# Ledger of designs, part 283: VH-VL binders against q8ixk2r445to577

Target 1, 133 residues: q8ixk2r445to577
Amino acid sequence: FFGMLQNKGLTDYCFDYNPPDENQIVGHQVILYLCHGMGQNQFFEYTSQKEIRYNTHQPEGCIAVEAGMDTLIMHLCEETAPENQKFILQEDGSLFHEQSKKCVQAARKESSDSFVPLLRDCTNSDHQKWFFK

## First folded at step 14 (VH-VL)

Design u81 (framework fv_axatilimab)
Fold by ESMFold2-Fast, scan of step 14:
Structure u81 (fold): chain C 133 residues (1-133), chain A 120 residues (1-120), chain B 107 residues (1-107)
Amino acid sequence: as target 1 above (133 residues)
Amino acid sequence: EVTLKESGPALVKPTQTLTLTCTFSGFSLSTFGMGVGWIRQPPGKALEWLAHIYWEDEKYYNPSLKNRLTISKDTSKNQVVLTMTNMDPVDTATYYCAHKLYPGRAFDIWGQGTMVTVSS
Amino acid sequence: DIQMTQSPSSLSASVGDRVTITCLASQGIKYYLAWYQQKPGKAPKLLIYGANRLQSGVPSRFSGSGSGTDYTLTISSLQPEDFATYYCQQHNSYPWTFGGGTKVEIK
């Protein structure tokens, strides 16, 4: 799968990575924004290694969650995906982060007018369901 | 159909406190994603954002107004209230409340506005 | 605060003309941009959100484009009802700010 990773509960909101400097793509939080189709910041690939990869620019970025945290941060991709970069896209659309035993959920980002994907206890909420467009 | 309507005094004396009420229908401010903001426009001037309240009761204010603003909601009455202290003639403006669906979207439905004149 | 500069501040045009209004942000706003139309004595009406998304019920002659700091509203074939003042708004950062407005007048 590749393309715009969209939330089922938030109509027309996509994973979005728009760092301040396009030449420094590591260390910033992934957000959710309107699926605009005007740039490469919303293109992601779900790989056979269970990565969510942002590879429109070099170096290639992979979404990760650090131990004990709930935010999705862009890291450099590894030749063999580390555990903190593995998400299981389930049949029902849930994105399960096996290392933490939690699911990716759309939530409001504090102090901004945006949504953000966060790790939360798994539920059957449409805000935890994702699909590639 | 979403509708909003502003109400409050048309004339305020300098140093007084202004209280404006936004009464709405067609949505609940307890529903995920909903928000209501206040925007003002002095005669012949540009729009200025004042405050915003989200469905989870998180509140944001324009810092240029130096803690003069308070926004609150009463979901059972379908109302959002804006209070502004220490009114000055420069605060003379039409005040609007507006609905916003979801963070990241824009103010899609506006009230008709209420004119507030601050004069001695 | 993010300053939004609109250009031109006013323009004169004829029915059928292609009209372009620009909005420049003092720093990148990541597509957190909306366009509003306001007629005298009326509340603003949302035209475009997310920089390029047409609000439901708005005629297709209106379109938005841009990225980073530079955004544009285009009216492909101006109609009589389009003579109004247009405002851009950023909501990438608090406080949310509006441009100074562009008045589109009959030539």
Scores: ipSAE 0.590, ipTM 0.865, lowest interface PAE 1.6, mean pLDDT 90

Design u82 (framework fv_axatilimab)
Fold by ESMFold2-Fast, scan of step 14:
Structure u82 (fold): chain C 133 residues (1-133), chain A 120 residues (1-120), chain B 107 residues (1-107)
Amino acid sequence: as target 1 above (133 residues)
Amino acid sequence: EVTLKESGPALVKPTQTLTLTCTFSGFSLSTFGMGVGWIRQPPGKALEWLAHIYWEDEKYYNPSLKNRLTISKDTSKNQVVLTMTNMDPVDTATYYCAHKLYPGRAFDIWGQGTMVTVSS
Amino acid sequence: DIQMTQSPSSLSASVGDRVTITCLASQGIKYYLAWYQQKPGKAPKLLIYGASRLESGVPSRFSGSGSGTDYTLTISSLQPEDFATYYCQQHNSYPWTFGGGTKVEIK
């Protein structure tokens, strides 16, 4: 699957990654922003290794969650996907993070007028359901 | 249909506390993504953001006025209340409350505004 | 605080004219920008959010563009009901700030 990764419970919000420097693609938090059909910052690939890849430049970025954290951060992709970069997109649309055993949920970013994807206990809420456009 | 209406005193004396109430219909502030803000506009001047409250009860204030402002919500009454202490003639303005559908969007529905004059 | 500078502060135009209003932020605001229209004695009306997204019910002659620090509102063919004051607003960071306004007057 590839395309815009949209939240089922929110009207027109998609995974978005907009690093301030295109030569330094890692270390920043993934956000949710208004969906657009223009690709780039909102175009992701879900791989057979259960990665969510951001393919802008070399090297490719892969979404990860650090141990003890709940935020989705862009890391460098590795030849073999580490556990912190593996997300199971389930049949019901839930996005299950294998290492933490939590689900990706839409939430408001602290101190910001922005939505972000965060790890939360799995609840079956529509705000935890995702699909590729 | 979303509607908002401001209410409060039209005249306030210097040093007094202003309390404004925003009464709304067509949405609930317990609904995921909803928020209400307060914006003011002195006669003939630009808009100035004062405060915002989100559905999860997080509150944000304009730092230049933070020590004077309190925003709160009563979800059961469909009301948001703004309190501003130590009023001064320069605070004379039309005060608006406005609805915001989601973080990342803008103030989509505004109340009619209520004029507050601060004088002796 | 992020300063929003609107230009011009006022302009005179005729029905059918193409009108452009600019909004400059003192730092990057990542498309967290809205445009509002305000008529005398009335509350502001949302025209554009997310820098370029037309609010439902707003005529297609209104459009927004820009990125980084530089944003523009365009009215492609001015109509009689468009004579009003226009404001931009950033909400990328607190405090949220508005531009000084641009008054569009009949020539």
Scores: ipSAE 0.745, ipTM 0.899, lowest interface PAE 1.0, mean pLDDT 92

Design u83 (framework fv_axatilimab)
Fold by ESMFold2-Fast, scan of step 14:
Structure u83 (fold): chain C 133 residues (1-133), chain A 120 residues (1-120), chain B 107 residues (1-107)
Amino acid sequence: as target 1 above (133 residues)
Amino acid sequence: EVTLKESGPALVKPTQTLTLTCTFSGFSLSTFGMGVGWIRQPPGKALEWLAHIYWEDEKYYNPSLKNRLTISKDTSKNQVVLTMTNMDPVDTATYYCAHKLYPGRAFDIWGQGTMVTVSS
Amino acid sequence: DIQMTQSPSSLSASVGDRVTITCLASQGIKYYLAWYQQKPGKAPKLLIYGASRLQSGVPSRFSGSGSGTDYTLTISSLQPEDFATYYCLQHNSYPWTFGGGTKVEIK
């Protein structure tokens, strides 16, 4: 799967990665923003190793959640995907983070007028359902 | 359809507290993604954002006025209330409440506004 | 605070003209920009959100563009009902701030 990763419960919101420093692509939080269909900052690939990969810049970035945290952060991809970078995209559209046993959900970013993907207890909410477009 | 209407006193004396109520229909502030904000506009001047409340009850204020402002919601009554302390003639303005669909979107539906004049 | 500077502050144009209004932010606002139209005595009406997205029910002659700090609102063929003051709003950072407004007078 590849393309723009969109939330089922939110009309026209996609995974988006737009770091402030173009020469340092890692370490920043992934957000959700209005889908524009132009790729680049909203283009992601779901790999056979269960990574969500951002490959518009070099080196390629992979979404990760650090132990004990709930935010999705861009990290460097590794030859073998570490557990904190593995998300199981299920048939119902949920993104299950195996290491934490939690699901990716749309939520508001603190101190911001932005949506972000966060880890939350798994529910059958459409705000926890994702698809590539 | 979404509708909002502001209510409150038309005249306020200096040093008094202003209380404005926004009554709305067509959405619930308990619904994921919903928010209501307050904006004011002095006669012949530009718009100024005052405060915003989200469905999760998180509140944000314009820091230039933060020590004077309180925003709250009553989801069962479909109301948002703004209070502003220590009113001054420079606070004379039309006060609007407005609906906001989702973070990242803009204020899409506005109330008609209520004029508040501050004078002795 | 992010300052929003609109230019021009006022303009006069004829029906059928292409009108461009600009909004300059003092810092990058990452497309968190909206455009509003306000007619005398009335509340503002949302025209554009997300810098370039046309609000439902708004005529297609209105369009928005821009990135970073520089944004524009274009009216491709001015109509008599477009007489109004136009405002931009950034909501990337608190406090949310409006531009000073651009008054469009039809010749």
Scores: ipSAE 0.761, ipTM 0.905, lowest interface PAE 0.9, mean pLDDT 92

Design u84 (framework fv_axatilimab)
Fold by ESMFold2-Fast, scan of step 14:
Structure u84 (fold): chain C 133 residues (1-133), chain A 120 residues (1-120), chain B 107 residues (1-107)
Amino acid sequence: as target 1 above (133 residues)
Amino acid sequence: EVTLKESGPALVKPTQTLTLTCTFSGFSLSTFGMGVGWIRQPPGKALEWLAHIYWEDEKYYNPSLKNRLTISKDTSKNQVVLTMTNMDPVDTATYYCAHKLYPGRAFDIWGQGTMVTVSS
Amino acid sequence: DIQMTQSPSSLSASVGDRVTITCLASQGIKYYLAWYQQKPGKAPKLLIYGASRLQSGVPSRFSGSGSGTDYTLTISSLQPEDFATYYCQQYNSYPWTFGGGTKVEIK
């Protein structure tokens, strides 16, 4: 799978990674932004190791969630994917983070007029359903 | 169809408090993502954002108007109310309420506006 | 606060002309930019959001482009109903701020 990772419930919003410093690709939070299809900031690859890879910059970035946290952060990809970088894209569109036993949900960033993907308890909400376009 | 309409006094004296009501239809402020904001425009001048309220009752204010603004909602009445204290002639403007679909989107549907003149 | 500077403040044009209006932000706004059209005595009407997304019902002659701090609104072939004042707005950071407006007048 590769392409723009879109939310079913939050129509027209895509995973987006646009770090403020092109010389520091990792360490920043993944956001949700209007799907524009123009910039490579919205292009992701879902791998056989269950990684969500960002290949626009080098070295390649992999989305991760630190233990006890709920935010999706860009980390360096490793030759063997660590557990905090593994997401199971399920048949119903849920994106399950196995290490935390939680699902990725489109949510409003606290005290901000922006949306971000966050880990939440798994529900049947369309805000937890994702697909590649 | 989304519609909004502003109501309130057309004339306010200096130092008085202004209360404006936005009555809307076609959406609910209990629906995920929905919000309503207030924007004003003095005669012949640019637009100025005042305040915004979202479905979960999260509120945002323009800090340039610090301590003067209060925004609230009554979801059952489909109303959003803006209160502005200590009115001054410089606050003379057309006041608009506007609908916003989701945080991170623009104001897509606007009310017709209500003119408020501050004069003795 | 993020300052939004529109250029020009006014311009004169003829029907059929290509009109370009620019909006410069004092810092990066990550495509959180909208364009509004306002006719005398009327409320603003949303034309473009997300820097380049055309609002439903808006004619295709309107287009938006740009990134970072620099954004443009283009009207490819000006029509009589397009004579109005245009405003840009950033909604990346609170407080949300508007440009000073660009008045498009008959030449």
Scores: ipSAE 0.207, ipTM 0.768, lowest interface PAE 4.7, mean pLDDT 89

Design u85 (framework fv_axatilimab)
Fold by ESMFold2-Fast, scan of step 14:
Formats: C-alpha cells, structure tokens, sequence
Structure u85 (fold): chain C 133 residues (1-133), chain A 120 residues (1-120), chain B 107 residues (1-107)
C-alpha cells in the first residue's frame, strides 16, 4: 500500500512527518495533520515486512516505538525489520504494534493543539482504525 | 450562526489594566474542539496574536506579552475575558476576539473589533 | 519566534488579472498556514487554512499552495471586491505570527 494513512474517527487527518531540519529526519515524533494530498510529508509505504516507511527523502525512515514509550518516532529502516518497527494493519482497520501488543490511536497531545498517533490498549474505537487513501 | 462581539473601555490611561469581554453565540466552550482567541491590530499595522483558550480551559499566550495577559472563560455566560496589565501608548490597537478552528489552527469567525486608545 | 515575510508589501492590479502573493517563513511550518482578507474598517476574513484548504463560502478563484518555508496565495482572476489587504499566518509553533500584509490596489 502507498499513500496517505488516514484515521477513520478523526476524519481528514493523516499520518504526517515533517521534521524541523530536513537533514536530520531521525528521532522526531510522527504527528497527525489535515490530509493535503500533496505527497511528501504525508506519503507512506506499508511494506510486506509490516513497516510503515517514510521514503520521501533519503535515507529512508521507518516508524518505530521505543521500549516503554507510547509515541511513534522516526528511525532508520533496517534490512530486516526489527520488532519495534512492525505494525500489523488488520482487516478491521486496526494498526497493531506487534512488540507492545497495543494499537495505534489518534489522540490529542497533552497541553497542545496537535493530534498524534499513540499506542493504546486495543479497542473497537474508530480512532484506532486506519486506511490508505 | 456563530457570532462574537467585543466590549470594553475605548480609552485607557498608561499603567492601567485593560479588561475586554468577548460575548458569543452559536457554540459553547464546553463543547469538544471549541476555542476563542484574541488578536490585536495597531492602526496601519499587522495583526498580532495575543492568546486563546479551549473548551478544556487550556490556555496559550504570546510569550512577549505573557506576564501581562490573563485569559479566562465563563461557559455559562458564553463569555471569554482578556486582561492586560500595565497599558502603554504602543498598545493602542483594535482588539478582536475570534472563534478558533481547533484542528485547522486558524480563526474562522471574527468579532467586529473594539478600538482601545491608550493616552494620558 | 517564526518570522513571516510577505511579498510584495503592495501591488497594483486590474480586474481580470492573476495575482500572486508570497509568504516566506523563517523556518519550516509544516503546512500550518492560513490566509486572511481584510477590507478597510473591517475584521479579517479567513480564506484558506492548512495552506491549501478553501474556507466554506470563499470563491474558487482563491487558492493556496506551498510547502516548507514558501507559500503562495493566488487569485486567478481578480474581481472588484478582491481589492483588500491580505495576511498570512503560521500556526506551527507558539507564538502564532502574521505576515506584514500585502495591499492589493486598483491599477
């Protein structure tokens, strides 16, 4: 799958990655922003290794969750996907993070007007359902 | 229909405190996603964002003015109040309150504005 | 603070002209940009938010584009009611900041 990864519950919001320094694309948090359809910072690839890749700029980035954390952070992709970079896009639209056994949910960042994807216990909430647009 | 209207003194003396009230209709500040901001514009100059408040009582202030600004809401009266201390002639401006598009990060519906002149 | 620079500060145009106004941010603003129209003695009117999304009720001759630090407002065919001052506004980080404005005058 390629394209914009949109949330079912938070309509018109898509995965977005646009770090402040384009030469330093690793280590920043993935956010949610209004789907603009212009590619680049909202263009992701879902791979056969269950990775969510950001390949708009090189080196290619892969979304990961650090141990004990609930935020989605950009890391460098590896030849063989490590467990912290594996997300299973299920038939119901849930995005299951294999290593933590939690689901990606659209949520509001505390003390901020930004929405972000966070790991939460899996539920049937539409805020945990995603699809490629 | 969303409407907002500013009210407050037209004339303020230097060092005094300005209190402006925004009275609105067509939405509630207890409703998810709702917010109100304050913006000012000195005569012939650009717009300057001052502060805004959201339904959860979450507040944001312009850092250059933060020690002078207080924003509060009275949800039952559909009012937002902005207080600005230690007024100076350079604070002479038209002050607007506006409905804030929470996810869009923009001001979609504005009050008519109220002119505040600071002079001795 | 993010500084927003608008170009030009003023321009003269005729009805039917294509008008472009540019907004340059001092750092990347991730499409968190809005455009406003202000007529003399009136409050600003929101035209575009999210860099390219047209506000309800705004004529389709208005469009926004851009990414990173460079954003443009375009009026494809200027109408008499479009003579006004236009402002851009970034909301990537606090404080939210506005450009200095571009006055569109009759040629």
Amino acid sequence: as target 1 above (133 residues)
Amino acid sequence: EVTLKESGPALVKPTQTLTLTCTFSGFSLSTFGMGVGWIRQPPGKALEWLAHIYWEDEKYYNPSLKNRLTISKDTSKNQVVLTMTNMDPVDTATYYCAHKLYPGRAFDIWGQGTMVTVSS
Amino acid sequence: DIQMTQSPSSLSASVGDRVTITCLASQGIKYYLAWYQQKPGKAPKLLIYGASRLQSGVPSRFSGSGSGTDYTLTISSLQPEDFATYYCQQANSYPWTFGGGTKVEIK
Scores: ipSAE 0.012, ipTM 0.620, lowest interface PAE 8.2, mean pLDDT 86

Design u86 (framework fv_axatilimab)
Fold by ESMFold2-Fast, scan of step 14:
Structure u86 (fold): chain C 133 residues (1-133), chain A 120 residues (1-120), chain B 107 residues (1-107)
Amino acid sequence: as target 1 above (133 residues)
Amino acid sequence: EVTLKESGPALVKPTQTLTLTCTFSGFSLSTFGMGVGWIRQPPGKALEWLAHIYWEDEKYYNPSLKNRLTISKDTSKNQVVLTMTNMDPVDTATYYCAHKLYPGRAFDIWGQGTMVTVSS
Amino acid sequence: DIQMTQSPSSLSASVGDRVTITCLASQGIKYYLAWYQQKPGKAPKLLIYGASRLQSGVPSRFSGSGSGTDYTLTISSLQPEDFATYYCQQLNSYPWTFGGGTKVEIK
């Protein structure tokens, strides 16, 4: 799978990565923004190692969640995917973060007018359902 | 159909508190993603955002107004209220309330606006 | 605060003209930009949101483009009803800020 990773409940919002500094693409939070179809910031690849890769820039970034945290942060990809970078895209559209046993949910970012994907307890909410477009 | 209408005093004396009510229909502020904001426009000048309230009762204010603003909602009455303290003649403007669906979206439906003049 | 610089402040155009209005943000706003049209004595009307998405009911002659700090509203063939003041707004960061407006006047 590759393309725009869209939320079922937020019907027009996609995974988006647009760091303010192009010379340092890692360490920033992944956001959700209106799907624009222009690739770049919204082009992701789902790999056989269960990674969500951002390969618009070099070096390639991989989405990760640090232990005890709920935010999705861009890290450098590794030759062997670490556990914190593994997401299982299930048949029902749930995006399950194996290490934390939580699901990715579209939510509002605190102190900001933006949506972000966050780890939450798994539910049957459409805000936890994702698909590649 | 989404509609909003502002109501409040047309004339306010300096140092008084302004209270404006936005009454709306066609949506509920208990619904995921819904929000209502206040924007003002002094005669012949640009638009200035004042405050916003979301469905979770999360509130945001323009910091340039030095905590003069309070926004609140009454979801059962379909109303959002803006209070602005210590009014000054420079606060003379048309005040609008407007609907905004979801964070990151824009103000898609606006009230007609209510003119507030601040003078002695 | 993010400053929104809109240019030109005013322009004169004829029916049928291609009109371009630009909006420059003091920092990157990640496509969190809207364009509004305002006619004298009326509330603003949303034309474009998300930098390039046409609001329902808005004529296709209006289009938005841009990225990073630089955004453009284009009217491909100006009509009599398009003489108005246009405003951009960034919604990326609090406080949300508007440009100074561009008045499109009949030539």
Scores: ipSAE 0.411, ipTM 0.816, lowest interface PAE 2.7, mean pLDDT 89

Design u87 (framework fv_axatilimab)
Fold by ESMFold2-Fast, scan of step 14:
Structure u87 (fold): chain C 133 residues (1-133), chain A 120 residues (1-120), chain B 107 residues (1-107)
Amino acid sequence: as target 1 above (133 residues)
Amino acid sequence: EVTLKESGPALVKPTQTLTLTCTFSGFSLSTFGMGVGWIRQPPGKALEWLAHIYWEDEKYYNPSLKNRLTISKDTSKNQVVLTMTNMDPVDTATYYCAHKLYPGRAFDIWGQGTMVTVSS
Amino acid sequence: DIQMTQSPSSLSASVGDRVTITCLASQGIKYYLAWYQQKPGKAPKLLIYGASRLQSGVPSRFSGSGSGTDYTLTISSLQPEDFATYYCQQHDSYPWTFGGGTKVEIK
């Protein structure tokens, strides 16, 4: 699977990675923004190792969640995916982060007029369902 | 359809507290993604954002107004209330409330505005 | 605070003209920019959100473009009903801020 990763419940909001400094492509939070359909900063790949990869730049980025946190951060990809970078994309569209046992949900970013994907208890909400377009 | 309407006093004396009510229809402010903001415009001048309240009851204020603002919602009445203390003649303006669907979008539906004059 | 500088402050144009209004942010605002139209005595009307997306019901002669700190509103063929003041607004960071406005007078 690859393409723009869209939220089922929000209509027209996609995973988006646009770090403020192109020379430092990892270490920043993944956000949700209006889908533009052009790929680029909204183009992601779901791999056989259960990674969500950002291949637009080099080195390749992989979405991760640090222990005890709920934010999705861009890390460097590794030859063998570490547990904090593994998401199970289920048939119903849920993204399950095995290490934390939580699901990726659309939510408002604190102190910001923006949506972000966050780890939340799994609830079957459409805001926790994702698909590639 | 979404509609909003501001109400409050047309004349306020210096040092008094202004209370404005925004009454709306066509949406609930408990629905995921909904928000309502307040914007003012002094005669002949630019728009100035005052405050915003989101569906999860988080509130944001323009810090330039030195903590004079309070925004609150009453979901059962479909109302958002803005309170502004210690009014001054420079606060004379048309005050608007406006609907915002989802973070990342803009103020899509505005009330007609209510003119507030601050004079002794 | 993020300062939004609009230029020009005013302009006069004829029906059918291409009109361009610019908005400069004091720092990058990541496409969190909207354009509004305000006619005398009326509330503002949303034209463009997300820097380039046309609000439903707004004529296609209006378009928005730009990135980073520099954004533009274009009216491809000015109509009589386009006499108004236009405002940009950033909502990347609190406090949200508006530009000073651009008055479009039809000659």
Scores: ipSAE 0.774, ipTM 0.903, lowest interface PAE 0.7, mean pLDDT 92

Design u88 (framework fv_axatilimab)
Fold by ESMFold2-Fast, scan of step 14:
Structure u88 (fold): chain C 133 residues (1-133), chain A 120 residues (1-120), chain B 107 residues (1-107)
Amino acid sequence: as target 1 above (133 residues)
Amino acid sequence: EVTLKESGPALVKPTQTLTLTCTFSGFSLSTFGMGVGWIRQPPGKALEWLAHIYWEDEKYYNPSLKNRLTISKDTSKNQVVLTMTNMDPVDTATYYCAHKLYPGRAFDIWGQGTMVTVSS
Amino acid sequence: DIQMTQSPSSLSASVGDRVTITCLASQGIKYYLAWYQQKPGKAPKLLIYGASRLQSGVPSRFSGSGSGTDYTLTISSLQPEDFATYYCQQHHSYPWTFGGGTKVEIK
């Protein structure tokens, strides 16, 4: 799958990555913003290794969650996907993070007027359901 | 339909504390994504954002007003209250409360505003 | 704080004219921009959110565009009811800030 990753429960919100420095894509948090399809900050690839890749910049970024954390941050992609970069997109639309056994859920970003994807206990909420467009 | 209405005193003396209440209908501030903010406008001047409260009870304030502001909500009463201490004549303005659907969107529905005059 | 500068501060135009109002942010605001219309004695009314999205019920003659630090509100064919002051607002960073306003007076 390649495209804009949208939340089922929030009308018109997409995964968005727009780092302050285009030459350093690593270390910043992924957010959710109104789906616009402009530029490259909202386009992601879901790979056969269960990675969510940010391919619009070089080197390529892969979404990861560090041990003990609940935020999705951009890391460098590796030749073999580490556990912390693996997300299972399930048939019901849930995005399951293998290492933590938690699901990606839309929530408000602290200190910001934006939504953010965070790891939360898995529920059947539409705020935990995602799809590519 | 979403509606909001501000209430409070029309006249406040310098150094007093102002308390304004925003009473709303058509939404609950316990609903995911909802928020209410306060904005003021001195006569003939531009809009100035004061404070905002989100459904999860997170609160944000304009730092230019320092420690003068407090915002709170009572979801059972459908009310948001703003308190502003140490009023000064320069604080004379129309005060608005406004609804915001989802972070990332704008203030889509505003109350009619309440005029507060600060005078000795 | 992010400063929002509106240009012009005022203008006079005839019915049917194309009117453009610009809003310049002191730093990038990544489409976290709204436009409001305020008529004398009334509360502001949301026209545009997300820099370019028309609020439900707002006439199609209003449109928004821009990116980064530069944003524009356009009224394609000015009507008598468009006499008002227009404000831009950024909400990318706290404190949220408004522009100084642009007063549109119909000739």
Scores: ipSAE 0.684, ipTM 0.883, lowest interface PAE 1.1, mean pLDDT 91

Design u89 (framework fv_axatilimab)
Fold by ESMFold2-Fast, scan of step 14:
Structure u89 (fold): chain C 133 residues (1-133), chain A 120 residues (1-120), chain B 107 residues (1-107)
Amino acid sequence: as target 1 above (133 residues)
Amino acid sequence: EVTLKESGPALVKPTQTLTLTCTFSGFSLSTFGMGVGWIRQPPGKALEWLAHIYWEDEKYYNPSLKNRLTISKDTSKNQVVLTMTNMDPVDTATYYCAHKLYPGRAFDIWGQGTMVTVSS
Amino acid sequence: DIQMTQSPSSLSASVGDRVTITCLASQGIKYYLAWYQQKPGKAPKLLIYGASRLQSGVPSRFSGSGSGTDYTLTISSLQPEDFATYYCQQHKSYPWTFGGGTKVEIK
């Protein structure tokens, strides 16, 4: 699976990575913005190791959630995926973060004009359903 | 159909507080993603964003005016209220309220605007 | 604050002309850009959001493009009802800011 990772409930919004400094691609929060269809900062790969990989720049980034946190942040990918970087894309479209036992949900970021994906208790909400476009 | 309408005084004296009410229909500010903002335009000049409020009572203000601005909502009345303290003649402008569907989108439906003149 | 500079401040054109208006941001805004049309005495009307997405009900002769700091609004074949002032707006960072406007006048 690869492409723009789109939300079922927010049909025009895609995973988006817009770090303030393009020379420092890790350490910043993943957001949701209007799908622009150009790949680039909205192009992700779902790997056999259950990673959501950002390959637009080098070194490659992998989405992770820090212990006790609910935000998705960009980390460096590792040869063996650590547990905080593993997301199970289920048949119903939910993205399950096994280490926390929570699902990725489209939600609002407090200090920006964008949505962000956050970990929330799993529900059958369309805001927790994702697909590659 | 989404509609918004501004109301408030047409004339304000210097140093007074301006209170503007935006009354709307066709949406609820308790609905996920909904927001309402205030924008003003002095005669012959460009648009200036003042404040914004979202469905969960998240509020944002233009920092240049933050000490003077308060935005609030009454979802049961379908109203958003803006107050601006210490009015000055340079604050003379048409004031608009506008609907925004979701974070990341733009102001898609605007009220007609209400002209506020600040003069002694 | 992100400064939005529009060029030109005004232009004169004839019906049927192709018109382009440019908006330059003082820093990258990653497609957080909208275009509005305003006629004298009226509220602004949204034309384009997300830099390139046409608002429902807006004629297809309007289009938006650009990336980074540089964005353009194009009217492919100017109509009589298009004589107005056009504003760009960034909403990448607070405060949200508007350009100074471009007045499109009849020749």
Scores: ipSAE 0.670, ipTM 0.891, lowest interface PAE 1.3, mean pLDDT 91

